# VHH binders against Manganese-dependent ADP-ribose/CDP-alcohol diphosphatase, part 21

Target 1, 321 residues: Manganese-dependent ADP-ribose/CDP-alcohol diphosphatase, of Oryza sativa subsp. japonica (Rice) (q8h5f8)
Amino acid sequence: MMAVTNGVIHASSREPLFSFGVIADVQYADIPDGRSFLGVPRYYRHSISVLQRAVSTWNKQHNIKFSINFGDIIDGYCPKDKSLWAVQKVLDEFEKFDGPTYHMFGNHCLYNLPRGKLVSLLKMPTDSDRAYYDFSPCPEYRFVVLDAYDFSALGWPRDHPVTAEAMKFLEEKNPNSDKNSPDGLVGVDRRFVMFNGGVGKEQLSWLNDVLQDASARRQNVILCSHLPMDPGSASFAALMWNYDEVMAIVRQYKCVKACFAGHDHKGGHSVDSHGVHHRTLEAALECPPGTSAFGHIEVYPDKLLLVGSDKMADTEMCFEP
Key: E = the ipSAE of ESMFold2; O = the ipSAE of OpenDDE; V2 = 0.75 times the mean of E and O plus 0.25 times the DockQ between their complexes.

## First folded at step 7 (VHH; framework vhh_7nfr_2)

Design t4 (from m14 with S35H; at its last look DockQ between E and O 0.52; V2 from the best seeds 0.00; counts 0 for: pae E 10.6 > 2)
Fold by OpenDDE, look of step 7:
Structure t4 (fold): chain B 321 residues (1-321), chain A 123 residues (1-123)
Amino acid sequence: as target 1 above (321 residues)
Amino acid sequence: QVQLQESGGGLVQPGGSLRLSCAASGFTFSSYAMHWVRQAPGEGREWVSSISGSGGSTYYADSVKGRFTIARDNVKNTLYLLMDSLKSDDTAVYYCAKAGTYYDSSGWYFDYWGQGTQVTVSS
């Protein structure tokens, strides 16, 4: 039981510029409760109640401008014939929020439905079938949502070139017969498993362009990804394949203030050597009945304040001057 | 079709030892993590132990740590649970479970189960 020391976040006397809701890894499925490999309980049916409480709470606060879902709305164990129904059920709950929700998908989503279908269902604000995008809720801030499975063995057709390249990559990086097993891999190399992915070359270029533009406009940038992008913020096995390439781009710009992610379920926080905050969110799936893991983030000119519920830890993220 | 069959259960005195086996078929055994789960009368299922496909990594519940040993023979497609220093609280039906095909950072979940084998620890 990692004692989440609820550090008393001293409420800054200043009003935030805006606030937004956050939730990750709902992983809903109409199946009995289960457990992870490490014996962590999973509450597949109850997870939708966590989402319902999140939406209800956000609506009551009246100052939540938008929300972000950090992926994995349904679980891989969802029966395949019920995938669409389950996805729609979860999305219907998100729709009850009095504002827009920005979505990304995770590996469990991709186990259930193809990429193109998910892009459509999740109504990603893209001009194409791509799953990465940016938006600005105000002139001072820009949010960048990455597709962490752009380069992956998941969600693409079996005969797709990306699939072939990703499998080749895994063959090179992971010697295990089961490419989902990090067994024998050491340190950050444990990230080279099939249930993860990376950012492709085109998206990397796009990211660079977006950050360049944001910098020119003097915007603060918040990066959002299903997969964590800092070894200090999550287990090594949860990391994006090419987090280093992404961060290499990020480090060129001072405008990026924080990166948020899901996928790891346990939650985590780190500050990298450049002062960028990395916050991995706790999973809604792992909440027993009566408990929740969601939050809202208050956005200030000089900091972010995450206010969590129950299992989601409060986190203050002060920007480096 | 995936099949899991447990054996080796029985009646044992406190402090005694048992060895459970699970015969697996219908899938590439070595490619999947395997698990032991138990269910005591009137209680829910409790995770006991897990082992990676290669056998290189093992995990145990706190309640059995230091007393139980999980092992596998990938040539024989068999999972084992060596249980030492058994206690009355270890009385349960023990199930063999296969890791699912879906993964996240928290690890594997179970997609197939055996019928279970009864372990009774009593004086």
Scores: ipSAE 0.029, ipTM 0.459, lowest interface PAE 3.1, mean pLDDT 91
Fold by ESMFold2, look of step 7:
Structure t4 (fold): chain B 321 residues (1-321), chain A 123 residues (1-123)
Amino acid sequence: as target 1 above (321 residues)
Amino acid sequence: QVQLQESGGGLVQPGGSLRLSCAASGFTFSSYAMHWVRQAPGEGREWVSSISGSGGSTYYADSVKGRFTIARDNVKNTLYLLMDSLKSDDTAVYYCAKAGTYYDSSGWYFDYWGQGTQVTVSS
């Protein structure tokens, strides 16, 4: 759009097509504060206050049409007899947002509840235990939510074929007896840990069909996943097991402009060799009382602008439409 | 019923040596990585060293590399920290820690801690 002030014509800021809210890794639990392996403080109870501030802020801002929750709404240390209560408590806060919220799985959710229960509670737009889908908030954009735990040792029954195949995969890739340890693994092979997962063959085929359709419609595509898909945007131990297979499909098309993820609590940003932006979102769990990690993304024909709170960094993601 | 019990702390002069032990029970010891973490007065906890379940991989904070050795005995369910060339800034309470069953990309969660053993390095 054009603006004129005091008789001077200058280039004005463009209006976004829409905006959407983002939050990652709330990891709520009604337990005393703790620390990560690296000594980073964890504020299990305060994290729901971060979500409450996010929802309040989004409801007051013009043009926030929907929000995306990047997974891990409750922590794995949540007492198991409290898992349903904790999930519902967090979901009740999301429901206060004046618009739809799109959810995805994280590993901490799957520690707490069976996969089928989570799909139902999160009201994912799917008719099975699989949790991947797409939607278009406007003609110009398609959002794709991946199930990063489709192929994984988490969230499937103990005797399920996927569980057996994932454990065999981990035995081949990770020499540690504790499969949650990346010790001794080098480079991106550090991702081969039990708390990660990957995209299965049916989901890969589905993704290809979605991207082919989006390309035919000349849509910009935003991928969303709990697990990051570029080594430049996250610690190696946070990467999806088969990010290379997902990105091989993505690179056959020009429509994917950005990939958003959670899981790596410190966040990150990179642009890969094909111009795709990768943005890993900072975690709500690690916010001291009175601070926040959430934001909203202003969507333009040729860029995305992440406007973050406190710990969540502002990020401009320009692309060729 | 996880239990971790540290011992072997004490007063030592700079340049001295000390061996810490941690007796573990209530879990399959060889299946878990084990850790030493320390806390000086008025400071946050500092990771010191880690050892894989088998003992095949060891890791050290830069501040202790070449001076400290982590080891484990999976028959006796005991974790060790052999400390050589001690400095005054090694003074801290040393905790034995077991990684939990719940992990994220920031690494292991320590869901069980010992009571700690005091190490004091003073001339």
Scores: ipSAE 0.000, ipTM 0.289, lowest interface PAE 10.6, mean pLDDT 87
ESMFold2 (binder alone), look of step 7: mean pLDDT 80; pTM 0.805

Design t5 (from m14 with Y109E; at its last look DockQ between E and O 0.88; V2 from the best seeds 0.00; counts 0 for: pae E 4.8 > 2)
Fold by OpenDDE, look of step 7:
Structure t5 (fold): chain B 321 residues (1-321), chain A 123 residues (1-123)
Amino acid sequence: as target 1 above (321 residues)
Amino acid sequence: QVQLQESGGGLVQPGGSLRLSCAASGFTFSSYAMSWVRQAPGEGREWVSSISGSGGSTYYADSVKGRFTIARDNVKNTLYLLMDSLKSDDTAVYYCAKAGTYYDSSGWEFDYWGQGTQVTVSS
């Protein structure tokens, strides 16, 4: 039970440079409520109401410049014949936000639709069919959205080389017959399960180039991924396959201030050895009726302030000088 | 077709023991995690215990920890729940549940349920 010390966020007298909305793991499906393997309730229909409240709240604040969806807009149990409908239904709710929403997909999205289709539906601002991109809402900040399933057994055609390589990788790393089972795996090795993924070599190179450019421009960088990239910020089974490779690149640059992720549902926060904040967001899916898990982040030159709703914890993330 | 059939329920005195069984068919049993879930009269469903496909990992609700043991026989395609030191509060219909094929950090979702078996703990 990580004691979320409700630290009194001292409202700094300074106005933020901008604010942006955050939500993760809506996992909408028009099906009865369910439970996870560990008995955690899942509210598949209600989750869209959480999103609606998020959008409504963000719109009322009038200072939310954009929002980021951290993946898994629909659940894997969405009937396959309703996948497109369900995706569109959720996206229609996002469209009610008075600003742009930047999307990424998670494993549940990929259970429903191929990655190419999702890239299109989610209107990712890319010049290609790639699912990773960057943007700058102001000169001082750059956001980098990673495709955490770039290297994955999910979302690619079965005969695709990436699928073959990912399966081979899983065969090497996970001895279980069910590659979604972390059984017998210890520590951070529990991340080697099929429902996770990693960043491919080309994307890693791209990331390096982006961070180099950001550094040259003296920008602060915020990384966004469906999968967490720090063992202190999430359960081991939720970690990106090659979080260490990603962070090895990140550590070369002082410009990265924080990494945000979804996927783990319970939320978490850590500061790694280099002073980078990692915040895993609480899932909208796990909110019972009348409760919510979304937030907005106030961006300052020297810190980020996450203001959460009912089940999303407030988090202050001060940058190291 | 996936089938789950619970058995072994009955009337037992407080402090007594029962063994529930769930016969599974219609799928590769060893490839899926399994769970027990119970529902008391007028109450919602309560997760009781889960076991991995291989049986190497087990999980328990706090309410039953130390008293109940989940096990499986993958050769017999059978899930078990050994219930010791039963209490009146353990009175419920007990359901066998199969893990689905969709995963996240919270684990498996349930996609199939049995019809349940009644457990009554009463003096």
Scores: ipSAE 0.082, ipTM 0.615, lowest interface PAE 2.0, mean pLDDT 92
Fold by ESMFold2, look of step 7:
Structure t5 (fold): chain B 321 residues (1-321), chain A 123 residues (1-123)
Amino acid sequence: as target 1 above (321 residues)
Amino acid sequence: QVQLQESGGGLVQPGGSLRLSCAASGFTFSSYAMSWVRQAPGEGREWVSSISGSGGSTYYADSVKGRFTIARDNVKNTLYLLMDSLKSDDTAVYYCAKAGTYYDSSGWEFDYWGQGTQVTVSS
């Protein structure tokens, strides 16, 4: 932690408990550059260079113990006969990092490959097709990785019960023929679009058990999800379908200090009414050649400090331990 | 299969107006967002405007705000660009583009493009 005096940053002897790398929405594909619906440039090929710079940077820093990939490692426009190749190309770059990487998937991953294949390829530390898990890098901290597409119209077979229930849900919530359009939806209801998803009942029960255990152990908890869970940290159309149910569980406990997400490429930061920080990470995909969007988070007993690159903004997240 | 055919381009004097049309077929037009993109000689493609499938949301590049209006007719399967107060730097080939089926919170990608229609602003 650096002490600041008169606008000058001084090196401090205080060190973080650990640090970890973060990157979101690489969305690699071997296709020409494109644009979003709103005209934002997308650099499908350059995004893997952003990841390469991230890994190189993390390897030069002695205290980066692990990294977290916030999902969407390949783009939905990746040719389907190239999906496995593109995933492996991105994973080969992550493997160059001198530590473990904890993965999650997002909608663009699920456009390319079935969820069970992704869980296996990403080496998620689960014993099943579950894409949610927790880990403790030190006694004081627990990380929880949510599966934001557990209840969704994406990633399950067409005739799967989850698919049927998700489509019924969307039909009730979204009047549009294009279920990816939030037109006519107001406020946070704009989240009810097919490219989002939610946390299922079993996962909610599991989350409650994890938070109860973490509280009993006096751990600080960091939640990680592809989808943002606070309207102050992301556009309404980027929010998890049932963020309110997840946050209702979170607020029964004092242990959760921060929630990190991707998906909303412009990023964001908010502190909710219960003091939980929500940080949406800027996307690697939208970096012009020569620029980056990645960072590392220095973890202290009473704060998190995101040290970002180029497009990823620095963020200080203070909390009561 | 998917077909996009632009029309309505031409030569116009500065300050003039044009109406571009894009006839669409081979897909359920109202289910997809549509855009106009232009390309001046020797330049990369520049996004101009987008409209949601229902027509309820419209977006414009800063360079054309207040001068151009995007619209769609989902009965006629036609996309429009109403261009007013034209300037010499609006000279370009204008393409209509169809959004693909893959979306994220930042918007959609385009998967089909028309052949383009030339707009030339000169006197």
Scores: ipSAE 0.155, ipTM 0.590, lowest interface PAE 4.8, mean pLDDT 89
ESMFold2 (binder alone), look of step 7: mean pLDDT 81; pTM 0.823

## First folded at step 8 (VHH; framework vhh_7nfr_2)

Design u1 (from m14 with W108Y Y109W; at its last look DockQ between E and O 0.82; V2 from the best seeds 0.00; counts 0 for: pae E 5.1 > 2)
Fold by OpenDDE, look of step 8:
Structure u1 (fold): chain B 321 residues (1-321), chain A 123 residues (1-123)
Amino acid sequence: as target 1 above (321 residues)
Amino acid sequence: QVQLQESGGGLVQPGGSLRLSCAASGFTFSSYAMSWVRQAPGEGREWVSSISGSGGSTYYADSVKGRFTIARDNVKNTLYLLMDSLKSDDTAVYYCAKAGTYYDSSGYWFDYWGQGTQVTVSS
């Protein structure tokens, strides 16, 4: 009696389960164009046009279920008295998308507005003032959005305990008088700068619980963070302070398939030793007039396909069996 | 008020050398990265070089690498650009630029500029 092991050939469905839009680092400001420290042009006004094109494109595709903004909707150089206006202006553009947008904030957002206000303005789907959350667009997938500045010297009141702890941490890790300078720091230690942050203990515990649940439910998990969490996917100075702690949790589970991030602007892609994809998105801010950096991701049971516009590189992310 | 004042520009022959200076005031000089940016006639502004607040890190455009040296004296609140082996293509107005108060992973951006100093390289 030969047990015919019916090899369920999971036929790679020609159609994605769903698709979602992605954009990062719009960093809008009503100021003249500028340049970064390394001479990279920044197009502060034009960046909103990139967003407009993104929304228009996503709407035309009619198959984009939701979008994710990977932080930094406005630039730190936005005049403070215009910050609310600028934030609202950018958010109004997101609202034109024919679906929900899931937001996270970056360091530039936190330069402009208090954390609590941002959580509200960005309509994060949380029942609290926390800025991390998860959602499932379908039973097979769960998205986890991290607050990469949960532990940081940014976005908290100056007298807040987290601020004090973060500053103490920076004092220990970064000997420079300017805590935004990575001078003298080597390798991945260059991440220990003030414009970065990390995931706090409570959030780490939460993450573990979420991943445990996702695993139990046999969901694929996509992690979303403003800050990258793999040295191969971004410059060292762009990395989350405690990316190693986050990834230590992630590595305990097989359900995490990919991590997406912004912040580094240049874009990058890596596969870590556990087969998790890390994709750092190109910044909309660095797009000259007429060019764009946004995309959509087609989600399959066995892979993700990022389809980018212009400066955003296409990326295929095949899951390890 | 932040003030940046460039000096040291002039006319020089190809192969010659110049030293630009930028006097800074109105802020804690050592706490901010500084940069040189140049603009040739009819061209956009081109980044030339940057130096961290401490002076420990320096960066150069490919076009000037090996020829130009950026330096700073934090006691004198002065930024320098040593320009050797000057070429005709180096002809431009050179601006001193201050890094902003905010940082990101891509580095600094400029919030203040000097008035510029003219460098002309001609035979």
Scores: ipSAE 0.028, ipTM 0.422, lowest interface PAE 3.8, mean pLDDT 91
Fold by ESMFold2, look of step 8:
Structure u1 (fold): chain B 321 residues (1-321), chain A 123 residues (1-123)
Amino acid sequence: as target 1 above (321 residues)
Amino acid sequence: QVQLQESGGGLVQPGGSLRLSCAASGFTFSSYAMSWVRQAPGEGREWVSSISGSGGSTYYADSVKGRFTIARDNVKNTLYLLMDSLKSDDTAVYYCAKAGTYYDSSGYWFDYWGQGTQVTVSS
């Protein structure tokens, strides 16, 4: 058949380099639905159905090369004698995805199981109790997964040096007897609460080395963390303790284009003063029955396009390559 | 160990006022956020109001905002709900609830409940 090209307007045919799936804060538990302190409904049992729909959708699209789980796969109120069972139930659903899943843990994971157990169960590509790593799905892109609880009062043994130093830090930063309360703290200082954490000195040094290498290879970098790192993309009480130190390193390089996070269940999006996109992903836990919060991200040389479901908003994140 | 006892409910005419109290024991009261939750006949639980441990932050459901006031007395270990301009759809059992120990950025799950106090608004 002959086609006449000059007389016909052709639609754009730009194709992504690859796509990847995203989901955050599943927080599954086999307990009755409830409400948060702020009155937000929580659908503990339905959240695994959200994950099931995510995996089914990603498999049908055939172009989803991997997925990233932004942490908090089970809820802290999961009965402790059911923690292993609940984690395995969620992991069994992730395993139905036709590709690798890259995991991180959040505070709700650490309420349930020790760090070493979680690293093993989630098959994190690390050789230590630390849960940070990087990978390149193609020559043009590097993904960096941070351990946002590396320095924290959570997930370490009670007598561990990290626990002691984190509690001392909180005593200095938060005057409340309830260290989970941000009452009286102003602006971004509201982040100094026990359910958050930060990136330790070894991890900061490692991040600098990774970004230096990625910059030398002319790669675009996407940072992934359970905790948000920009106050424009999340409530102040959701921010990583030392987001400013992480972002100071990031801003020494041009390679980081976006930072993705969970933890703040309502989601958010900002572009910081250096052009880095910050996208906090909406939580699966807060989806009413029959609704979803998951998506996939189409990756281009000069933008990321988040195609969300129901509660997870579509987001275009343009940048200079 | 944890005990929450509500009181102050009763029968009231539309437009009337009531003050509910919740006596707390068995835990350090000032260290935990508290809430009022209600359940009308044949319905699920409805969150009404919350207050932080220090009392510095308060939150209200849209259905009661401007009519109800949550307060706490950390010396007497007592939570209050001042209800004004009561309507027939405020009829419910009102429960005092204590926040739990597992937190996230969107708030708390409640781990202990009182026995409830009946509020009936009937003309």
Scores: ipSAE 0.112, ipTM 0.569, lowest interface PAE 5.1, mean pLDDT 88
ESMFold2 (binder alone), look of step 8: mean pLDDT 81; pTM 0.809

Design u2 (from m14 with Y102W; at its last look DockQ between E and O 0.79; V2 from the best seeds 0.00; counts 0 for: pae E 7.5 > 2)
Fold by ESMFold2, look of step 8:
Structure u2 (fold): chain B 321 residues (1-321), chain A 123 residues (1-123)
Amino acid sequence: as target 1 above (321 residues)
Amino acid sequence: QVQLQESGGGLVQPGGSLRLSCAASGFTFSSYAMSWVRQAPGEGREWVSSISGSGGSTYYADSVKGRFTIARDNVKNTLYLLMDSLKSDDTAVYYCAKAGTWYDSSGWYFDYWGQGTQVTVSS
């Protein structure tokens, strides 16, 4: 919005086209606090308070049109007989937001519940148990939510063809007997671990069609994925298996301006060789009591401005419209 | 049934050295990351060090870097902690911990613990 004085549009006033809320890796579970393998504290119960603060803040701001949850709403260590209850508890908090929330899967969701159940509970706009879709909050912008576990060893039945193909892929790429270990893998090959995944061939074809259409409509595109797609924005072990295939499609078009992700809890930001911003969002799970990791993004024709809380860093992402 | 048995603790003077061992059974030892965790009197448990299943990656708390070395022998199914330049602050019960079967990109969660071995550094 522009300020108007005496019927004249006032160029000194600049409003975003819209704003949206972001939060990642809530990983709620009703279990005692813990630590990661690397000793990083995890606050499984407090993470829902981070989400409550996010929702309250977004509602109080009144300018937040929608929110995006970057996956992993419950933790993989949630007791399996509590999985449905824990998901519903987190969803009840999201429902308090005065707008729609767009969800995606993370690995921790898929440890807990079947894909079809999750798609239904999260009200994803999809006709299948695959979780990819797009939407336009205004004529100038298209959001694309990827299913980063479409090709993966997670979230499919044990005897499913995708599971078999993913296990064969991991056997070829990862020599460790524990396929969750990146030990001995070098550089970006460290991503070839069972807790990651990738975008399947049908989804790649769909993505190309969406980007072709968005480009024809002169839309700016924001990609959203649980898994990061640039080595500069995340640790190598957190990267999507086939980020190179996704980015090869992206680079055929000029419409994609930014890719947002979760999964790597420390966050990160990079600009790739083609000017695409990659922003990995800091995790709510790792917030000590009284602190937060959420934010909102102000969207402009030529930039995105992430206004973060506590652990989530402010980030300005400028681009050519 | 997972079993972890620590040994090698004892009384040592400041500046001294100790070697802790953890004998593991009931699981495929080489497939799991392992850690040492300690608990000082009246305090919560403090992570000390971790090692990947193959032994190729090692990690240390800032308080022990340069003084402690974690190692494993995947033939003998044994985890070690070599402790040098010991200080009174290192006094604690030391526990061996096995990584769980659930992972994320930040590492492993530990799901089995030994009985512990007492280390006492008296000044």
Scores: ipSAE 0.021, ipTM 0.481, lowest interface PAE 7.5, mean pLDDT 87
Fold by OpenDDE, look of step 8:
Structure u2 (fold): chain B 321 residues (1-321), chain A 123 residues (1-123)
Amino acid sequence: as target 1 above (321 residues)
Amino acid sequence: QVQLQESGGGLVQPGGSLRLSCAASGFTFSSYAMSWVRQAPGEGREWVSSISGSGGSTYYADSVKGRFTIARDNVKNTLYLLMDSLKSDDTAVYYCAKAGTWYDSSGWYFDYWGQGTQVTVSS
């Protein structure tokens, strides 16, 4: 009598476990519209309106449990004497969301204010001055927010050991006099520019511990970083310095399902060889008046569904069994 | 004070060529990427071309690719735009633009502009 093991077809629950809002690279500044080096229009004042629409939309949906800002609240071109004001202005808009917002900073934030101040202003859920943390909105999921500038020449005091080490690293990796220039660098080596950063050793160790714990608890993990961590998901110049080290840790665990990032402004999506989804979010900054780039992600046991606004592409991210 | 001054514009027939120049002063020229941006009558500003500080990398809008060449002389602090096979649609004021001090993955910001030079392509 062969016991027919009834394969419990886990019926994909019609309803998400929860949903959360996503926005990246608001880069607000009270300055006239501009353009990037490659001619991409930037709407510094309008970007706050994108955020306002995001918050309004999320609030109307009533099912958005929290939101994540993927960095660069204000732009580097924000006048320095107005930096604090500008940051507060944008944060006030986030505060209008009917739920918590989890923040990370980007390079533009670090151009404007010191790390410690940003950690405080952004109310990162850390008991220290560190800018990386994790949280679990439900027992089945854990979110890990990385500090992509933990190892960086940005945001640290000029005389800080990390700054010195990062500059030494850049000197070795980038032969240009301008360390923000990727000239002459080829392929993924183009990531070795000053406006990027990496995850330090302590944070890497922390990440490993978090993922180990998550795995033990059978949680799905979503990684969040300002900087992308897969070459297929963003331009090479946008990549984290040591994305390979981070992913080497990630690959040891099956619990990581997706990585989200900003910084590149252009949206991207890839699936790496281990089945981890990488989604780089479109920038709110690059939205002309009347258009938006924000979204919400519906979380299921077996997939993520990103529902984007005008310029943010919808993305279905199915987990590998 | 940063100064950018364009020159070389003028009237040219379709199919003709022009060379624009931008004299730069008030900053370390070689340390900054430079760009050309144009504005046609009644239109918004359109990015045309960019060149890295060292000159090692060049970028072009699709509309001018294969026809225009951006170059720089870091000794002379001068930016150039060689325009070949000019079309009526190339008629615009051409501006020289300096890259800013802030960088991201999408490149440099523009922080200074010249006064522009008029290019008119007309039969």
Scores: ipSAE 0.115, ipTM 0.571, lowest interface PAE 1.9, mean pLDDT 92
ESMFold2 (binder alone), look of step 8: mean pLDDT 81; pTM 0.813

